# VH-VL binders against Peptidoglycan synthesis regulatory protein ReoY 2 (reoY2), part 43

Target 1, 183 residues: Peptidoglycan synthesis regulatory protein ReoY 2 (reoY2), of Halalkalibacterium halodurans (q9k656)
Amino acid sequence: MGKWVSVAEKRQFLKWFLTQQLKRKDAKRILEYLLQHYHLLEQVMFTEEIRGRERTLVISTLQSDEPGFAFYLYRRKIEDPIRALGELQANPADPIYLILHFHGKAQNHQYLQMLDSESREYIKRFKQFQAYKEETDSLIEAVLIENEKKMLLQQIDEALDLKDERRFKDLVKKLQELDRRSS
Below, E stands for the ipSAE of ESMFold2; O stands for the ipSAE of OpenDDE; V2 stands for 0.75 times the mean of E and O plus 0.25 times the DockQ between their complexes.

## First folded at step 22 (VH-VL; framework fv_pimurutamab)

Design ff6 (from ee1 with heavy chain S56T; at its last look DockQ between E and O 0.79; V2 from the best seeds 0.00; counts 0 for: pae E 2.7 > 2)
Fold by OpenDDE, look of step 22:
Structure ff6 (fold): chain C 183 residues (1-183), chain A 120 residues (1-120), chain B 107 residues (1-107)
Amino acid sequence: as target 1 above (183 residues)
Amino acid sequence: EVQLVESGGGLVQPGGSLRLSCAASGFTVSSNYMHWVRQAPGKGLEWLGIIYRDRTTDYGNEFTSRFTISRDNAKNSLYLQMNSLRAEDTAVYYCATEKSGESYSEFDYWGQGTMVTVSS
Amino acid sequence: EIVLTQSPATLSLSPGERATLSCRASQSVSSYIHWYQQKPGQAPRLLIKDASNRATGIPARFSGSGSGTDFTLTISSLEPEDFAVYYCQQYSDYPLTFGGGTKVEIK
């Protein structure tokens, strides 16, 4: 169910990707091999999901939070790039699904165009989720600040009522600091 | 028997265009990786580009804007469209192919070549 | 692009002699290099695959060796038909590139 992408496009993108620093340096050999042997590259499909029936490579850059390398061979996880490469060489006619983790991939137009429809939707949903999360976090922060401000104001009033000048000054200072942070 | 036969070469003026053909027999061009390679008189070999099985192409960096590789599956033929020709494009142009099923960027079979002369 | 430098440019030898041709890459190409033979007025012919494997129909007197950046084509005993130009070619990176060639000529 992968989207059709030309060998030229795959080559161009992977060539760029290889300019990035990989978490697993030895995984580089796999991508280089694919680029050197385009009969294998023709079998490569870009995706964002691991499916049990699909032979899937996962390669990550240093800037990614994902593991550096994994090869899923029909529900078996292989963490050795050499072994993975051997599998690819032994079965060149089988599809190769490739998951790449790198900084800014959700905004990388070229990458998104190469993904299958489901993976694109996944990325889209993820972006939306991130946006909502950011908005929610901002709202939460705003509420917290407001509550803190209210508390400080109450405490200030109390300090005034008690004629506690020292406490008053301290609380006012805190309030001013809070206002600066929230502006 | 695999055979490649280039044609379309000749004399052309600078700035002109020329389309070379490579007729293949003994195999299907759509199932193989096809290349163009040229050789200036008394000079070495220069790879021009490849057309993949999906019909997309890659070129040498200096050729991508002026040269276009294509094929006609019905005619089992490979083509090289050359535009904005220059004197330095004067060369024998070869079509070549790899063995089917694998891609090791090796030129297993060659045509006899066709001569292109760019001169005023 | 990867530059392949062949040496010597010309090699003058007699039939029966050993020929040693060098191909040096500007960067490592692993074993992803091929050798071609070209006779006057003819198209090149694939000679050696992947640094050390003779192509189909190539006589045993031809051999290839090397890895990384330094490669060698050896003709153990030159036959009259071996006098030609030899090219190395890499496919470690695109664009594909050829060496400048070594002409083996009769002394």
Scores: ipSAE 0.770, ipTM 0.879, lowest interface PAE 0.8, mean pLDDT 93
Fold by ESMFold2, look of step 22:
Parts: structure tokens; C-alpha cells; sequence
Structure ff6 (fold): chain C 183 residues (1-183), chain A 120 residues (1-120), chain B 107 residues (1-107)
């Protein structure tokens, strides 16, 4: 019924994930506990969405900009890994949704294969959006530089027409600095 | 009453193969975590591997290429397929299970073992 | 791989004496240690789980203690049926490993 990931696959991936430095050291204990108690690991489902009516763990590596740890439980947010672990132990048959933040996620084929289809498509769309945004920002910066050049050239022409030697020299210096920035 | 009974042990030549069986009664193999553990004569215990409830497996480092753990849910039985056997594989082989529904890697129930002898 | 070193290898004692068995791990295993008893010709029997918790049906004379790397099994007053080999086992990381055993024998 839907996407299925074996305990062995989950264990292998989490062992790899734990080779990285986590933002919250205490969150390591939760993942280690899951590895040692595979009846809980069976309930782990990798996702990219917080599930408002279920349990969701968010754990981040040091390289991520995301918060190091959060646990969402029925519209509550718990930031203490020890309390989160207690809830997992008390409700061992309930799903454990796990969001992992780490560098290179969009290129990690093992991870992507473990995600549900909706989460996998989310990562693909976000990767495409980021690439588009980077190219758009580069184009906008190039346009801004070109507009500044055009304004400086117009002002240089004006200074020449008015025979304003000081202003001319200042504007040429500014143009030369702008040319260095653009190349 | 929980019982585990191993069978299929015997004498085998180096390089040979052997399949061990573990018949379970009093519980369902597919609902539990099943392990194989061996003990060479006069020596200690050595963990071979586990089969999870989803049928996937993990093994001790030395056994990943030569040994295969499987089960037959209809027969309520666990199996150990051993290939490329060596003299050092001579041991009593036990199947063991954890307490139902728990996974603390505690071996609550053991069979009485079956002897495998590898010699030329 | 986590190595468990049990000492002494052999402990010769009389009924009624206290037995103290040591298990040392090559790296920290927190409290993820179990203890087993094995009599000749029998399979092992679980005694202590998670360093200090007696398994069901285990007499109170058996107790366990320790954390990290150093663990102890204590038999407060040996009974005739306690002369056996004792193994520690860790589950902190795969592969699961056992100690080499301590034989408790009658003097």
C-alpha cells in the first residue's frame, strides 16, 4: 500500500546520516535509539511535510540552515529531544514521520527513493525553482550594472558639454570601477 | 509454550553447502525477530544475523557473502543456508527469538542447537 | 566491531560464596548489555537485560550493574545450579557481539 521501505534500507541510510555532524547533538540519540529498536524503525516514514495529525521529527545536519531539531505532535511543537523520545516509546505502533535536512539531498538517489511520491516531487520542484531564481538574480544584476553604465555615460557626455573637468574625471573613475565589477 | 527446534546439521566437506532449519511452535515466526547464533566447540557465542519482520536481513561482517537467512511463514520455520563452508564453521548452530513485539536484541528463547561439522 | 572482554576466564568458588564477573567493552555501549547463563549441553538463558534488569523468573541473587564500558554480574550467594558459563552481550551497534565467557566452577 503505497511506497514501502525495508528496515534494512532505513537502517543503512540512518547509519550514513549519523556520520555527519548534527546541529543538535541530543537528536543523535533519537536516531541511535531507532537503530537499536527496530520495531520503532519499522514505523519510520521519510517525508518532506510536517503531518499535522501525526508525529513528525525534523533533524538537521550542521550544514543546513534549518533548525537542528523539532518534533511535531498533534499541533504541538516539542524542541526537547528527550521528551520527543519519551513519546515515541509510549506509542510504538504509530507512524514516525521523519524529515532530514542535509547537504546534497536533491542528488541523493537512495534518499529520494525512500520518500513518498509527493515529497519527492516537492524536492524536484524546489531544485528547479532555486536554479531559476539564481539565473534570474544574475540577469537582474547584469541589467542594474548596464543601467548604471548608461547613466554614467550620459553624465560623462554632460560633463564634457559643460567643460567640467573635475566631474568628468570623477565619472570616468566610477565607470572604470563598474567595468571591473562586471568582469 | 514457546519452542524452537533446529535440524539439518551434520558432517560436510570444506567448500560444501548445508541448509539448517528451525521449527517454531507457540508463536508466529513472521511476527517476531529471528536470529541465528553459533558456538564452536569449547568456545563462545557468535551472532550470525537477523531476519526482520519484513523479511529483510542483516548479518555479521564475516557472513554476508556465504550465509543467507530466510523463513517460510506457512511452515512457521526459519532457515540458514550456508555456502562455501570452512573448518572454522564447525559449531553448534542455534536459532533464537526476541520476546514478541519487542526489539531490544535480547534473546529470550533459544533452540537446543544442531551440530555442524566441516572436515575433510 | 565492539569487543567484549570478560574476566576472569575461570572463577573457582564454593556454594554460598559471592561471585563477581566483569565485562569490559572496547567502546561505550551505554547500558545496552545483556547477561546469559549457559550450562553444559544447554542453550544460553537470559539473566539480566539492559545492564541491571533481571529477566522474568531470575532469582534475586543475580544482579547486574555498570554503564559505559565496565559492567559487572554479581551472584550474591552461589547455589549448586549456578555453576555454569556466563556471557555478556552488547546491542549498541551491529554486529551484535558476546564476550568470551566466564566459567564459574566448583572448588
Amino acid sequence: as target 1 above (183 residues)
Amino acid sequence: EVQLVESGGGLVQPGGSLRLSCAASGFTVSSNYMHWVRQAPGKGLEWLGIIYRDRTTDYGNEFTSRFTISRDNAKNSLYLQMNSLRAEDTAVYYCATEKSGESYSEFDYWGQGTMVTVSS
Amino acid sequence: EIVLTQSPATLSLSPGERATLSCRASQSVSSYIHWYQQKPGQAPRLLIKDASNRATGIPARFSGSGSGTDFTLTISSLEPEDFAVYYCQQYSDYPLTFGGGTKVEIK
Scores: ipSAE 0.485, ipTM 0.787, lowest interface PAE 2.7, mean pLDDT 88
ESMFold2 (binder alone), look of step 22: mean pLDDT 92; pTM 0.933

Design ff7 (from ee1 with light chain I33L; at its last look DockQ between E and O 0.89; V2 from the best seeds 0.79)
Fold by OpenDDE, look of step 22:
Structure ff7 (fold): chain C 183 residues (1-183), chain A 120 residues (1-120), chain B 107 residues (1-107)
Amino acid sequence: as target 1 above (183 residues)
Amino acid sequence: EVQLVESGGGLVQPGGSLRLSCAASGFTVSSNYMHWVRQAPGKGLEWLGIIYRDRSTDYGNEFTSRFTISRDNAKNSLYLQMNSLRAEDTAVYYCATEKSGESYSEFDYWGQGTMVTVSS
Amino acid sequence: EIVLTQSPATLSLSPGERATLSCRASQSVSSYLHWYQQKPGQAPRLLIKDASNRATGIPARFSGSGSGTDFTLTISSLEPEDFAVYYCQQYSDYPLTFGGGTKVEIK
């Protein structure tokens, strides 16, 4: 379910978005056309999900890991912006769902306010997941470092027992390096 | 027949405020894109802003802080609230509209205009 | 903003003559350009839509051409009622902007 967003707000945001570098340069024409013809812009709804029953544009900036352009027309994927634009022009009264991929979109307050409730929740969950993942990765790293330290300490003890001065020095150096990295 | 009639113009001192009205007939203002355009004496045309069907507005950059476009659907009227008026705001103010169902930023219909004079 | 420059500022001609008016945009506006006619003491009237399409009720002697940055309004044979000021207007980008106008006056 799409959230109501004013034409003015859509225009303002898309104008900003167009200042970004797009992966597909020819996709820019679609957004420009929407801005020039606000009767179409009225039909635009911002979302994060591709749904089979929705006519959906996907446009990405260069900084995004997502494909540069796709147009989903009722389970058909169109990768040609010209064809997509033609379809929009031919059916101006139909809803247009727009997915935008750009750096920092999860933290972009204006964008989040324009999203439908489901998409907003999706972004929220994604942020949480990223946070948890980061925390988990940090914990894993900490454990690995600790284990490595334990191993080095054991090896150091062995080196001492064997009176292997050379190995001892090398191992101590490694331990110091590890400590430095973990600080 | 589509008709637009501006009113509310007059003499105002610098720093003053004025509210212009545009009474529409022959169409519904809420169903159309409405514009304000002004013309200083002996000068060209200047677009001031638009009010969309959803009541949201866009303005020329220099007018955003001082001018406000609104409408009253019950009165089928368009308004231009002007604050902090300056001498350079002296002009004939026109309301204009696009044809219904179209959004090509073309001014299909115009009012006769109302004169605003900002002077000490 | 997109600046539209119209030339000449004034065009003095006689009835029956051909008038050629120019509008140049500071950047490409594709075909998103309209022409208006304004007579003294009157509001502007839409003349040409999207560079080359006559508005409703506009005589055939009026024609528009051009795309991108260069546009032309042509009046094939001037009638007495054609002496007026003509403005171009773009909607390729906000804010909407007008040219400075060309005054077609009687010689």
Scores: ipSAE 0.861, ipTM 0.928, lowest interface PAE 0.5, mean pLDDT 93
Fold by ESMFold2, look of step 22:
Structure ff7 (fold): chain C 183 residues (1-183), chain A 120 residues (1-120), chain B 107 residues (1-107)
Amino acid sequence: as target 1 above (183 residues)
Amino acid sequence: EVQLVESGGGLVQPGGSLRLSCAASGFTVSSNYMHWVRQAPGKGLEWLGIIYRDRSTDYGNEFTSRFTISRDNAKNSLYLQMNSLRAEDTAVYYCATEKSGESYSEFDYWGQGTMVTVSS
Amino acid sequence: EIVLTQSPATLSLSPGERATLSCRASQSVSSYLHWYQQKPGQAPRLLIKDASNRATGIPARFSGSGSGTDFTLTISSLEPEDFAVYYCQQYSDYPLTFGGGTKVEIK
């Protein structure tokens, strides 16, 4: 599928994005303005990278851990959406780079197809790294649980050999709790 | 001088199809935002849809499945394909443009319209 | 869908009188509203852009005002050629919608 994104596709996605709550409520004004002025929407490029020589908008939903709004121009950072809107209006023919942060971005096929190639590769690498980390953490936890179970079984055998009824019952209770943790 | 001329209207049976044409002169359709708007006899105006400069389209809610807007840049012409026509589609059909090159959804230029009548 | 309600439906006046036409939106459209004039047998003609800006070639007797949900078109002194139907149109959100029209006719 190509790197070309139609105005209708951009419009559809931004309408969907606006159904979510934004961290900065006044930032929705910029997106609504783009939807109403499609000669500006034609200039929008979805990306994941702030471009120091170009205009870059960053807008985040409430569910994201990212800052709610920022506008970068000539490596300056503007945190007021109204000032950012003025810049877009003054330079309507220049590219508008747009970074959107929302929950489930890495699994959103529509969004990924609208990104440039560099941004798509970044998200793929990050997703792969997170999967490796989760798999490793799960393996470590499983080993720790297995070792604890092995220890408890040895202690249960010892309690039986010594005919220590109270200790036996206490250890079996602990083993039952460990089995609940592993299921 | 900017001119828009619609054609292709006429009498059609319910369930039938028609393709309307809009021939443009004095400007280039591919550099502008083009719309279709209709008006039933004695009634108000109803927006049907837009074709953007990149050829993508958006439609009024009721028309998405039955009507298709397209253009032919070589002929400098806009088209409206209408399928599954109903009596309610009886109207004068206009093409319109925002020839200024900016998008304020204002209809600066209109054709004179072509009449479509859907009747048994 | 944003509904535009125009009133009155018919306005009967004499040449030289002031005409005041109302357009009310079902939700705020800010200033994203246009006015058109349509004479019998003709296509509509753009009069007012963005609530208050006269389109090219429109006489000064036409003026628009309002924002949000309530808009007014005023014709300060009616001329014989001003007897027509007038429509408002919003572009705040898709679908683009028109009002039902106000017919300005000779009393």
Scores: ipSAE 0.643, ipTM 0.838, lowest interface PAE 1.6, mean pLDDT 88
ESMFold2 (binder alone), look of step 22: mean pLDDT 92; pTM 0.935

